# VH-VL binders against Large ribosomal subunit protein uL10m (mRpL10), part 171

Target 1, 224 residues: Large ribosomal subunit protein uL10m (mRpL10), of Drosophila melanogaster (Fruit fly) (q9vpl3)
Amino acid sequence: RGKINIQRPKAPHYERARVVAVTQPKYPELPKAKSCFKTRAERTQQQQENPYNEIIAREVRNWLDHSRLVAFFHLSSITADDIFRVRVQLHKQNLHLKSYGSKIIEQAVKNTRYEAIVPLFHSNHCIVFSPDPEKTAALLRIVRRVPQMVLLGGIVEETMLSRNQLVAYAQMPGLHAVQAQLVQTLSQAPGHLIQQLQAHQNSFVQVLDVHAKNQMNEETPKST
Key: E = the ipSAE of ESMFold2; O = the ipSAE of OpenDDE; V2 = 0.75 times the mean of E and O plus 0.25 times the DockQ between their complexes.

## First folded at step 10 (VH-VL)

Design gc58 (from gc3 with light chain D52E V53N; framework fv_anetumab)
Fold by ESMFold2-Fast, scan of step 10:
Structure gc58 (fold): chain C 224 residues (1-224), chain A 119 residues (1-119), chain B 111 residues (1-111)
Amino acid sequence: as target 1 above (224 residues)
Amino acid sequence: QVELVQSGAEVKKPGESLKISCKGSGYSFTEYWIGWVRQAPGKGLEWMGIIDPSDSYTRYSPSFQGQVTISADKSISTAYLQWSSLKASDTAMYYCARQWDYSFPLDYWGQGTLVTVSS
Amino acid sequence: DIALTQPASVSGSPGQSITISCTGTSSDVGSFNYVSWYQQHPGKAPKLMIYENSKRPSGVSNRFSGSKSGNTASLTISGLQAEDEADYYCSSYDSSSTWVVFGGGTKLTVL
């Protein structure tokens, strides 16, 4: 048994007092004021349950599903006029610059193959979407001139690429060469299709890694 | 295969003009940018600026903006660093190096050009 | 001006391992994977040893490794050899200033 403290309320009286305080506000603005006193955990739960965030998350998933080129950028402080000029240049090339909060990105990619991108969005960021992967070179030419935007990586044809791999992809002769490389590895077992698709992606990534490293060093002759 | 070759050492007097060169070979010169790095005697490395040889777009560090001019001639795969009027404080080793852009590493370096400015 | 902080010198014996630190801010070293390391022998141009915090160019010994924790990047050299004696510079893109910054350099002495 412990020493009673005057700050500790009596159980029966505490419950009644709490009910009265909730049901009979002394000031009309109390509902708004009470919202300000929610715990951090309660505010986080309410944000997670926000229907608006889920609607925007579905929009993001739609962009990811219908874009064959997605590029992620860190965005430093930039003027409205400067970002507007970049957006216009990108739009002329069918490249769509979008910005979403990190929580919305997390909700959009949760339980998908793209969940690994979430850590990229801890700082200020933006994303460029396009249905046309051939626009990767045009994208990089435009963004290369914007020091406030730094390439973090991307997704091309549903394959996650590092920034060096994305640069290497932009330097490749064309999609026909890439497609020929992918087709060379044929599915040999229906039960192993998932494993074979992952191996295909690994082979594609390996080709881009070798090309990127060769571009950086260029002392080893390239195999065509 | 990738090589950057810089012009030879220079000895100049204060007030004189100077243009040093950096010639690239073994790669497509216009596909990569050229950065310039200064190293004063016994001191560390300082990034000066960068140029896109395809259209001569330049970007400078604030410490070097207005003090030097970076240029390039893509027809001969050569970048340049130029002073209109040298100062004794310009005495340093100057390196050119290849960068894909300002946020990428300097992957291949020239051998350096020693510039000495003395009366 | 020195933007990134490195120790002025470090020493080790042949066969041992040493680590060189490089401390910056959240806009440079703390920003993703922008740290590179360069080796410079006396009278020679710098050579890229590590890029994007931990990646090695082709031809660089696997005795050299890079890592990062918060705003501090580290270059570790294992199995020290006499030829490793050189100056080492860290470098990063600074997203705040939007240009490249270097550390002051560390002189490695192999005893």
Scores: ipSAE 0.616, ipTM 0.816, lowest interface PAE 1.7, mean pLDDT 80

Design gc60 (from gc3 with light chain V100F; framework fv_anetumab)
Fold by ESMFold2-Fast, scan of step 10:
Structure gc60 (fold): chain C 224 residues (1-224), chain A 119 residues (1-119), chain B 111 residues (1-111)
Amino acid sequence: as target 1 above (224 residues)
Amino acid sequence: QVELVQSGAEVKKPGESLKISCKGSGYSFTEYWIGWVRQAPGKGLEWMGIIDPSDSYTRYSPSFQGQVTISADKSISTAYLQWSSLKASDTAMYYCARQWDYSFPLDYWGQGTLVTVSS
Amino acid sequence: DIALTQPASVSGSPGQSITISCTGTSSDVGSFNYVSWYQQHPGKAPKLMIYDVSKRPSGVSNRFSGSKSGNTASLTISGLQAEDEADYYCSSYDSSSTWFVFGGGTKLTVL
């Protein structure tokens, strides 16, 4: 005889709605949400209302204002134990290693003379502060052996210096007058300053280039 | 004025030990580190490692860790690269060069020491 | 293995300008403005030509210049001369491995 389907009186072959319903995957029930929208929204509001970030930003401004030596570093992955040993070595020389989030740095330096440093903090970073610029040589001797810390530049006596300028400063005799003269000489050479700043992030150079163009004639003549 | 002078070419058999030298002059030897660079015949430059001559602190590239030893004698302004047991694959030109630390350029180079290891 | 990628060869005629690229990652070329370039003539030691992306040591011709955009650094030689025929290597520090790394090298031929 012909084919007889005893268990299935009629196939729903042409009922698209039934076919779609049968093929729809059933997602397993989640045990409990790690966080619900309501709690997350409340936490977000609380965080935005929290003055914590402004308090830390003020701390950063205080460090910048009261430090005659500030050094900026890229910080690669390093163990807590290793960074602790570095921090102890630095502290013995009155050098204070601090790490702050890039948003906090941006808040701290916004609308200040230090705003140009923001691009240095796009990735992992740390800063070393000291009231004593004579400690620059000690700083470089310590961090030279920490391959996870790469010197990007710094501020000495309120003057922005490249890594090469910081090394030169550290190699000068330990006489404050000689070191102050070097810093002053480096800051008075516009071409040298621009070349050294090219060693920093491009946006750092861009800020200075825009300022310089406002005070200098265009080198490219207009052909209009 | 800054000069790095390396020892002369060496011809050795596999299994032999060897120590080559790099003498610095014209600068304060302990203020700068010495990096070592290998160049196999017809190949490119490979950074091997670096030494601080002031206290003989060393750091090696992973490819050369345990394969060579870098040392220095600051009293005679000389750095060394040594092998306990040479292999034929060690045949290469070896350069020393001055480097402030890991992240700085190799600014002054020795003339190179050719090491040939063959039976 | 090579850490930084350079073209195997580049050629030019006397008086032309040529450019050699050096491509890395965000952990080396992209992280720092600390790219160096070395010139090596056959049978001779390398010579530092450019450091910190664009700076020249004393005694290096102003025909040699360097630049960087993102993860790629470039060496440009203008007014090409026969004596420029050499191998050129780039280098950078790699924050990921914490080692100094070289490019594979580029042979410049002056035709």
Scores: ipSAE 0.693, ipTM 0.864, lowest interface PAE 1.5, mean pLDDT 80

Design gc61 (from gc3 with light chain V100Y; framework fv_anetumab; at its last look DockQ between E and O 0.16; V2 from the best seeds 0.00; counts 0 for: placed apart)
Fold by ESMFold2-Fast, scan of step 10:
Structure gc61 (fold): chain C 224 residues (1-224), chain A 119 residues (1-119), chain B 111 residues (1-111)
Amino acid sequence: as target 1 above (224 residues)
Amino acid sequence: QVELVQSGAEVKKPGESLKISCKGSGYSFTEYWIGWVRQAPGKGLEWMGIIDPSDSYTRYSPSFQGQVTISADKSISTAYLQWSSLKASDTAMYYCARQWDYSFPLDYWGQGTLVTVSS
Amino acid sequence: DIALTQPASVSGSPGQSITISCTGTSSDVGSFNYVSWYQQHPGKAPKLMIYDVSKRPSGVSNRFSGSKSGNTASLTISGLQAEDEADYYCSSYDSSSTWYVFGGGTKLTVL
């Protein structure tokens, strides 16, 4: 809830007004205070260009660019003492919990490959950053115990992962080369786009996807 | 393949104690939590609580806090649901199911244990 | 108590399509794309049919599909078959209570 209120796209509102005009042709009073409209619009524009927001947006971009692990969470009502305890536990693992307003996140990721994350931040949220993707398992162990934090997804090695993919990544061996390959595999469309080796890796990763594997009765169980 | 096998049906009188079991196989038991779900005769599903078998961390829904105890023994891949003193209102089918955490679905279910409490 | 609202019953004929709704609040269905659907035949354990609103586990027919709009999730079953006759439960995590919750269940009758 920033003090700079940028109006959302008004396409739905415009269509509603048109439907009302067809049903009940009512024309709003024509506002004739041109100078007042100009002053209002100029004030809104100046608020949109708040230099403080751009500075914080640059900090967010810097965190995104220099973190090899970024995890996104919905954050429900939580006491200051409880969130402080979580921050301390995370900090011991080189995991940094941050909160930013949705407008700042939107500004930070505009025109970047991460623009798709914007919808995640329209409700209460927080982000955990780390330069070390090996810390994904430690992150999930800590946040599992915090029911006010709900995992929405993340970015590992510049690849966007769903919550299920992030859980699968956390269950993989701790070798950096193996993990980088698995991140590529988890995010791939049908393997033919890359090479046959990716198809073999996709099969391996699919077997390790806990939600799909557990509920897929078509998975052939190993006979012993 | 992943399986959860529950103990057999129980018939008890009010005031008696009971402990039912849920044994997991075909996966790393400590990597997943076990949720418990109650279904009274002819009624819907009620989530009771959850346990992390790795350290026996438990959490209960408010309706079941203090009414039951959830425990686990990771050495034998088994979770338990226990009553110190049964009531007639405890008559229900009890299911265990695998669950990553509070926000994830219950993906593999035990066959259920029917508990009947009557005088 | 019922946390998510489902119709008590729904019916259809073989080959038809039916839809079961599941209405929650902004703290559960509205907050996340993490709605699940379970199928329960009489005397049997529930089976996960849909997770994350629209994803199917292996072994679940593509006749089952899920969707969500705002605070309402829907399960659609196309090409109804006699074996689809069962109770269906929706579920979600509720961020307000911080517990996993179920809908009241819908009895599907195939006539």
Scores: ipSAE 0.723, ipTM 0.875, lowest interface PAE 1.4, mean pLDDT 80
Fold by OpenDDE, look of step 11:
Structure gc61 (fold): chain C 224 residues (1-224), chain A 119 residues (1-119), chain B 111 residues (1-111)
Amino acid sequence: as target 1 above (224 residues)
Amino acid sequence: QVELVQSGAEVKKPGESLKISCKGSGYSFTEYWIGWVRQAPGKGLEWMGIIDPSDSYTRYSPSFQGQVTISADKSISTAYLQWSSLKASDTAMYYCARQWDYSFPLDYWGQGTLVTVSS
Amino acid sequence: DIALTQPASVSGSPGQSITISCTGTSSDVGSFNYVSWYQQHPGKAPKLMIYDVSKRPSGVSNRFSGSKSGNTASLTISGLQAEDEADYYCSSYDSSSTWYVFGGGTKLTVL
């Protein structure tokens, strides 16, 4: 019985090769793991028909109400695997990464103190929640290593902070007191923060409008 | 006061290796990243890459990937830029700068290191 | 990849206001919200003048201001002074490519 050369298996006879080729189970291409983050279009479509929107909105509200640290991120093209890794890292620090549709966010924060965050959600975004404001440094340490996540700002102890203010906050040595002072100082300049946040928002909206217009212009076939 | 001090000007020949340094002071060196920027004579600024000194996490611009090595020694608050084999085209001013992350500006700059590569 | 386009040169007289434009082409609209401007005098290191489109670092003159409209960021220098003669670079981060990018630079001449 000839030693089956397992290292260089003889090519099967042509007929057998054909049969094997035809009988090879075409494994359906594993659906490209749709990034857990559905495209905006997919999210929008699902949101219109989903009776669960209210439930999700309530969830968002709950997170906002029970979080002392909330950070907002722009999310660029990121793989599901990368998101998962980040989620795991954050979770180890009791940081919760969530992504919601803009409509859900709008519904969740309507007529609440959080209504000002709505403009942040015109593009792909994610939110990190934490009950512990002391985790700000840990959060930033983790997300800095994720180049697809761009820090936009956040809420710490019910105070909205710019991205720079969050960084500054995270760098402040320990005491709740210094952080509180910073928050107080920041709260006294609400106008500037609002302007900066609004400027960012307006800029985002403008860029989106331009992009939308450009896409519309590209889709108008020159009917020659 | 935040300060980045770079090593002195270098004159080298093609094929030689070079390592230039950037020492940070006046801040926690491991809390900020260090970016490197190239400026060829009479040309614009080119972002080369960035390093997190805390654990030497490094990223390069595509144009510089494999062309240079960025490193850091946090014990002495120093970042490095090195070439294994210099080319004439590497002749440029090289700046290190403090950068919190990828999306933040380069807020403090070194004085620059002029590297001249000539046969 | 994001590309930032600046005019090669701009000129103005003392006391005038000048504007330098920076036009970005990015696949990621969100990234263009973090435009920075750098000033570089001959033989000197660049200096950060504006970040996040319109914010000024401490110690930067209020004559420098930044704005953005659409895909174009602008640096405005009011009350132009001789000392303002320098090269100016815009920059931005592109989260899609994960690169920090500089514009081509603009030479400002004070006439």
Scores: ipSAE 0.841, ipTM 0.925, lowest interface PAE 0.6, mean pLDDT 86
Fold by ESMFold2, look of step 11:
Structure gc61 (fold): chain C 224 residues (1-224), chain A 119 residues (1-119), chain B 111 residues (1-111)
Amino acid sequence: as target 1 above (224 residues)
Amino acid sequence: QVELVQSGAEVKKPGESLKISCKGSGYSFTEYWIGWVRQAPGKGLEWMGIIDPSDSYTRYSPSFQGQVTISADKSISTAYLQWSSLKASDTAMYYCARQWDYSFPLDYWGQGTLVTVSS
Amino acid sequence: DIALTQPASVSGSPGQSITISCTGTSSDVGSFNYVSWYQQHPGKAPKLMIYDVSKRPSGVSNRFSGSKSGNTASLTISGLQAEDEADYYCSSYDSSSTWYVFGGGTKLTVL
């Protein structure tokens, strides 16, 4: 294990932390696992003797900052061979399977809009990161066959998505078409650019919003 | 509109083979799994297993592993449940249903295929 | 097999509220919010009524609601009607078995 040159992180601004905590979505709580291998005193001592927690937390922040797709999984009992095969399959698609301690995750998301994800990491877990949200379909197709990895939800383009929303996002065929329409609009004469961007942007937002509302509405979700 | 249409009721004798079908329409057949559910007369629902029609990945509940074969033909959007040698205990209603994966609900169901096995 | 436990039968009068329980373990109902409820009338296929503990799919009356506490999920039917007389099944993903499991079913009788 080596050390790297790091800049001391800025202390979180209290007002920003308060706003982020209020606006973050909440996720259903999972049962917490207990360790039976070490005493309470030994666990406390080990925590004090982990000098690289901030470096690892910075790694997690870096993954979160540079990943347009993040997916969270509960991890049931799985052999080392099986998880290795899954990691290789995911890596071929630029999908990066990671696991971190809950304390490290808490440090990494402190004073961010993602503080609500911390409870997901009190049980056995894994995370998949990718810079390409278009890999969501590939991710879900791979992990569907790994029943030991149970999808809990994810983050796409800095938006928290439930499990159902993430699946719906992966099935949305028009995302590339919406992006292509935006590029085509930017190539038009400047006199109409703002109006065309607003129309395409509103269409994309409406498609995502309809999918989210259809999955979240308990009274009148529309389907077509 | 999502629809699963199953083949008609069957009356068979012990030892005979049988293949029943489930045709999906109104959605991308290869994007979802087809699960099979058994319901013996007067009994509850039992999840038998699934197939991913895109490449025929299958998984069986332990109670049904080796007892039936689940297959699919994605070119005609059809899944199958088959027995090489029926037993009287195979008498039941058999449903197909759409499922995203093991943790998702069975959101659309076929009408069921009643299989009766008696001499 | 780990099965989800439901009462064999429940009954109620028209207009009343009734609750059907579904008790699992920490490996299924206790750990995950992936509980579903199905209604089955005699001779018909089951119909999804509730998913993800408390969500109603389109076309399901808001008289049907779901909840859970600990290892027990509950389906509540308010304003009971004659057409609600059916069998009801809960279901969940079970991490210990790594597949989908059903409860034993509950016969609802509308008196």
Scores: ipSAE 0.579, ipTM 0.809, lowest interface PAE 1.8, mean pLDDT 78
ESMFold2 (binder alone), look of step 11: mean pLDDT 91; pTM 0.938

Design gc62 (from gc3 with light chain V100L; framework fv_anetumab)
Fold by ESMFold2-Fast, scan of step 10:
Structure gc62 (fold): chain C 224 residues (1-224), chain A 119 residues (1-119), chain B 111 residues (1-111)
Amino acid sequence: as target 1 above (224 residues)
Amino acid sequence: QVELVQSGAEVKKPGESLKISCKGSGYSFTEYWIGWVRQAPGKGLEWMGIIDPSDSYTRYSPSFQGQVTISADKSISTAYLQWSSLKASDTAMYYCARQWDYSFPLDYWGQGTLVTVSS
Amino acid sequence: DIALTQPASVSGSPGQSITISCTGTSSDVGSFNYVSWYQQHPGKAPKLMIYDVSKRPSGVSNRFSGSKSGNTASLTISGLQAEDEADYYCSSYDSSSTWLVFGGGTKLTVL
């Protein structure tokens, strides 16, 4: 409640002016005149506190927009040679290991659908990008051997997944294998076709239900 | 269901060799790693090391590096923990447990193998 | 070496709620939401009760719950029952060692 203390600028009383001068922080000059419109150059210069940060932030946004698989990792102390070897192994699978400062990531994802990932980057981190979500299994196979990299979670086909959900996704049989089994079923005797198709549908629904349950509960995958 | 079955209790003398086993069933054995955990009498749990049964890749805690050997035979879904020369200080309960990798929990445990080393 | 600090013992009465703490550092509990809790009855193997701070495996009673604040994780057991009497161990990934470390264990007595 209350009201605005000062509606227009007024000089304080001399005694209060001394107290205000001593206690008031030094404010930076207000950069903005009132304007509803800004040119590209004005917007660019306004955001350009460090031009390298904005260039790298654009790179991060580009990677996020063009990758159907994004995996987030904590990165413990590791030698340059060791991380380089990991990067080479990943690159052979079209997996691209990148490391960015937390402030750059925050700037890159601010006001985007990816803003929820910012808390993941308060400690040492790295990100793996790929245009191919079928490489998730290859990614996890490689990273399991790197004890300094801890899977935090990821994004697959624009869906955010916890680490348990990402592991479950990697263990899921490929859609092509399921389709091949259905094609083989269709080539069998007609009298048993409907029952076998429903059996395959029930198996597929069971697999999807397990993954959906894992996605909601983040449960560790368990074998029967 | 997932089950890990360990070999029976052992009573040995210092200097003797020993190999204990952990057999997995109810899951794809090569899909998960096997961790080994030691519990000295009246003490807590100590992580010893881990093995990937698919290619026998191993990693050990520094306290156990060079003290034990972890191995696996994927054809019979069995992991092993081995000593070349036992010491009295090796007296403990030894557990195997399933683990995805270094950072994941030990989700299913064997019943334990008690190893007693005394003269 | 004991890496995570737990009280040596806690006690409670049937039907009561009790809480067991697990205190680490910024290299383990403080940095990761990957805290697990294990229950061990005398003469038996440990059983996973909680993983990823607050998640329950299939078959674990909803009387068991987990939480974390800063460097301290907590296991809470509500509606305490005689069969809950056991040793409880916390565990967390540790970025310094790059593997799981365990707490010293807490003996729960149901009086």
Scores: ipSAE 0.689, ipTM 0.847, lowest interface PAE 1.4, mean pLDDT 79

Design gc63 (from gc3 with light chain S91Q; framework fv_anetumab)
Fold by ESMFold2-Fast, scan of step 10:
Structure gc63 (fold): chain C 224 residues (1-224), chain A 119 residues (1-119), chain B 111 residues (1-111)
Amino acid sequence: as target 1 above (224 residues)
Amino acid sequence: QVELVQSGAEVKKPGESLKISCKGSGYSFTEYWIGWVRQAPGKGLEWMGIIDPSDSYTRYSPSFQGQVTISADKSISTAYLQWSSLKASDTAMYYCARQWDYSFPLDYWGQGTLVTVSS
Amino acid sequence: DIALTQPASVSGSPGQSITISCTGTSSDVGSFNYVSWYQQHPGKAPKLMIYDVSKRPSGVSNRFSGSKSGNTASLTISGLQAEDEADYYCQSYDSSSTWVVFGGGTKLTVL
């Protein structure tokens, strides 16, 4: 609406009325913002247009690009004090616990090799990043004791791994070459393909396993 | 050859204390947790709680918090479930089972310990 | 107390296929692909038959398979044999209570 012109008469020509209003002001005579609330649809649209979303998405991409270990967790209801204690324990091991909205994650990984992780963030979630894949054992030891955090899977040396594969990786000796070889072997296991065909779309873990399998298949041809 | 061996059947009176055991072999005992599962006569399986034998970290289901104590002695690869004061309602089969954490399957099970509490 | 719903009984004849359902909520079966199935013969401890919805431990017959759709997981036993007669329990993890939850159990009769 607003099809009528806004009247903008200057007040100085009516000083008597203005002086009376100034001495006994009323709230309805003052400019006050009413309905500073946006509709649900307008709030959603403005969240998508928020320039801070792009800044945070770039932060997420930077974490993904500079982390050799990324672990994905479902996060159930947890107190601020409890999650703070977990964050502190993780930080001591150069493990960085982050939480981002699903739309920011989607924006960050769109058109990247990480796009397959988007379905993991459909519910409450958090991510742990580290530049050091040898910290996987320390990560799992700490998170095992946080029942509100359920391991969904992760990325080690740019290879997507299921939770069982991450546990197996964590149980390996700390020799980097052996761990790298294990990551490749776990991602290419023939039995996982058979399990995924049998499950046919019933599983988030199977989706991760399929993507990890496809990722390894894309990495296999190194001659071209 | 992963194996969990539990202590023998117990017959107790209400008010008595009891401690039953579960000994693991064939794997690194401290790398896996031990879960305890209860099965009342003619009833289904009920998860009681877990212990990490490496440092004796424990976690209980709400139904068993304060009712039982779970402990372990890693030097002899043995986990324990104990009651300070038994009730007739504690009559059940008690199973221990290996579990990586509470969200993982119970992959190897002990044979069970029958506890009968009657006056 | 049971958190997951299973039929109390199911029956079949040798050579047939049967399916046992396990229905939970969005916070357990619906949240994760972490559903396990256990077989318990009378007087014996449970044995893990299926884990992570559809995976079999070493030594478990390929006649046993698992699947999940939404909040319902299913155990299917094909080529039914007399030794399959047992109680079957499903198990998941409940993200809302943060506890391991079992189904009420299903008695399979073969005859």
Scores: ipSAE 0.686, ipTM 0.855, lowest interface PAE 1.5, mean pLDDT 80

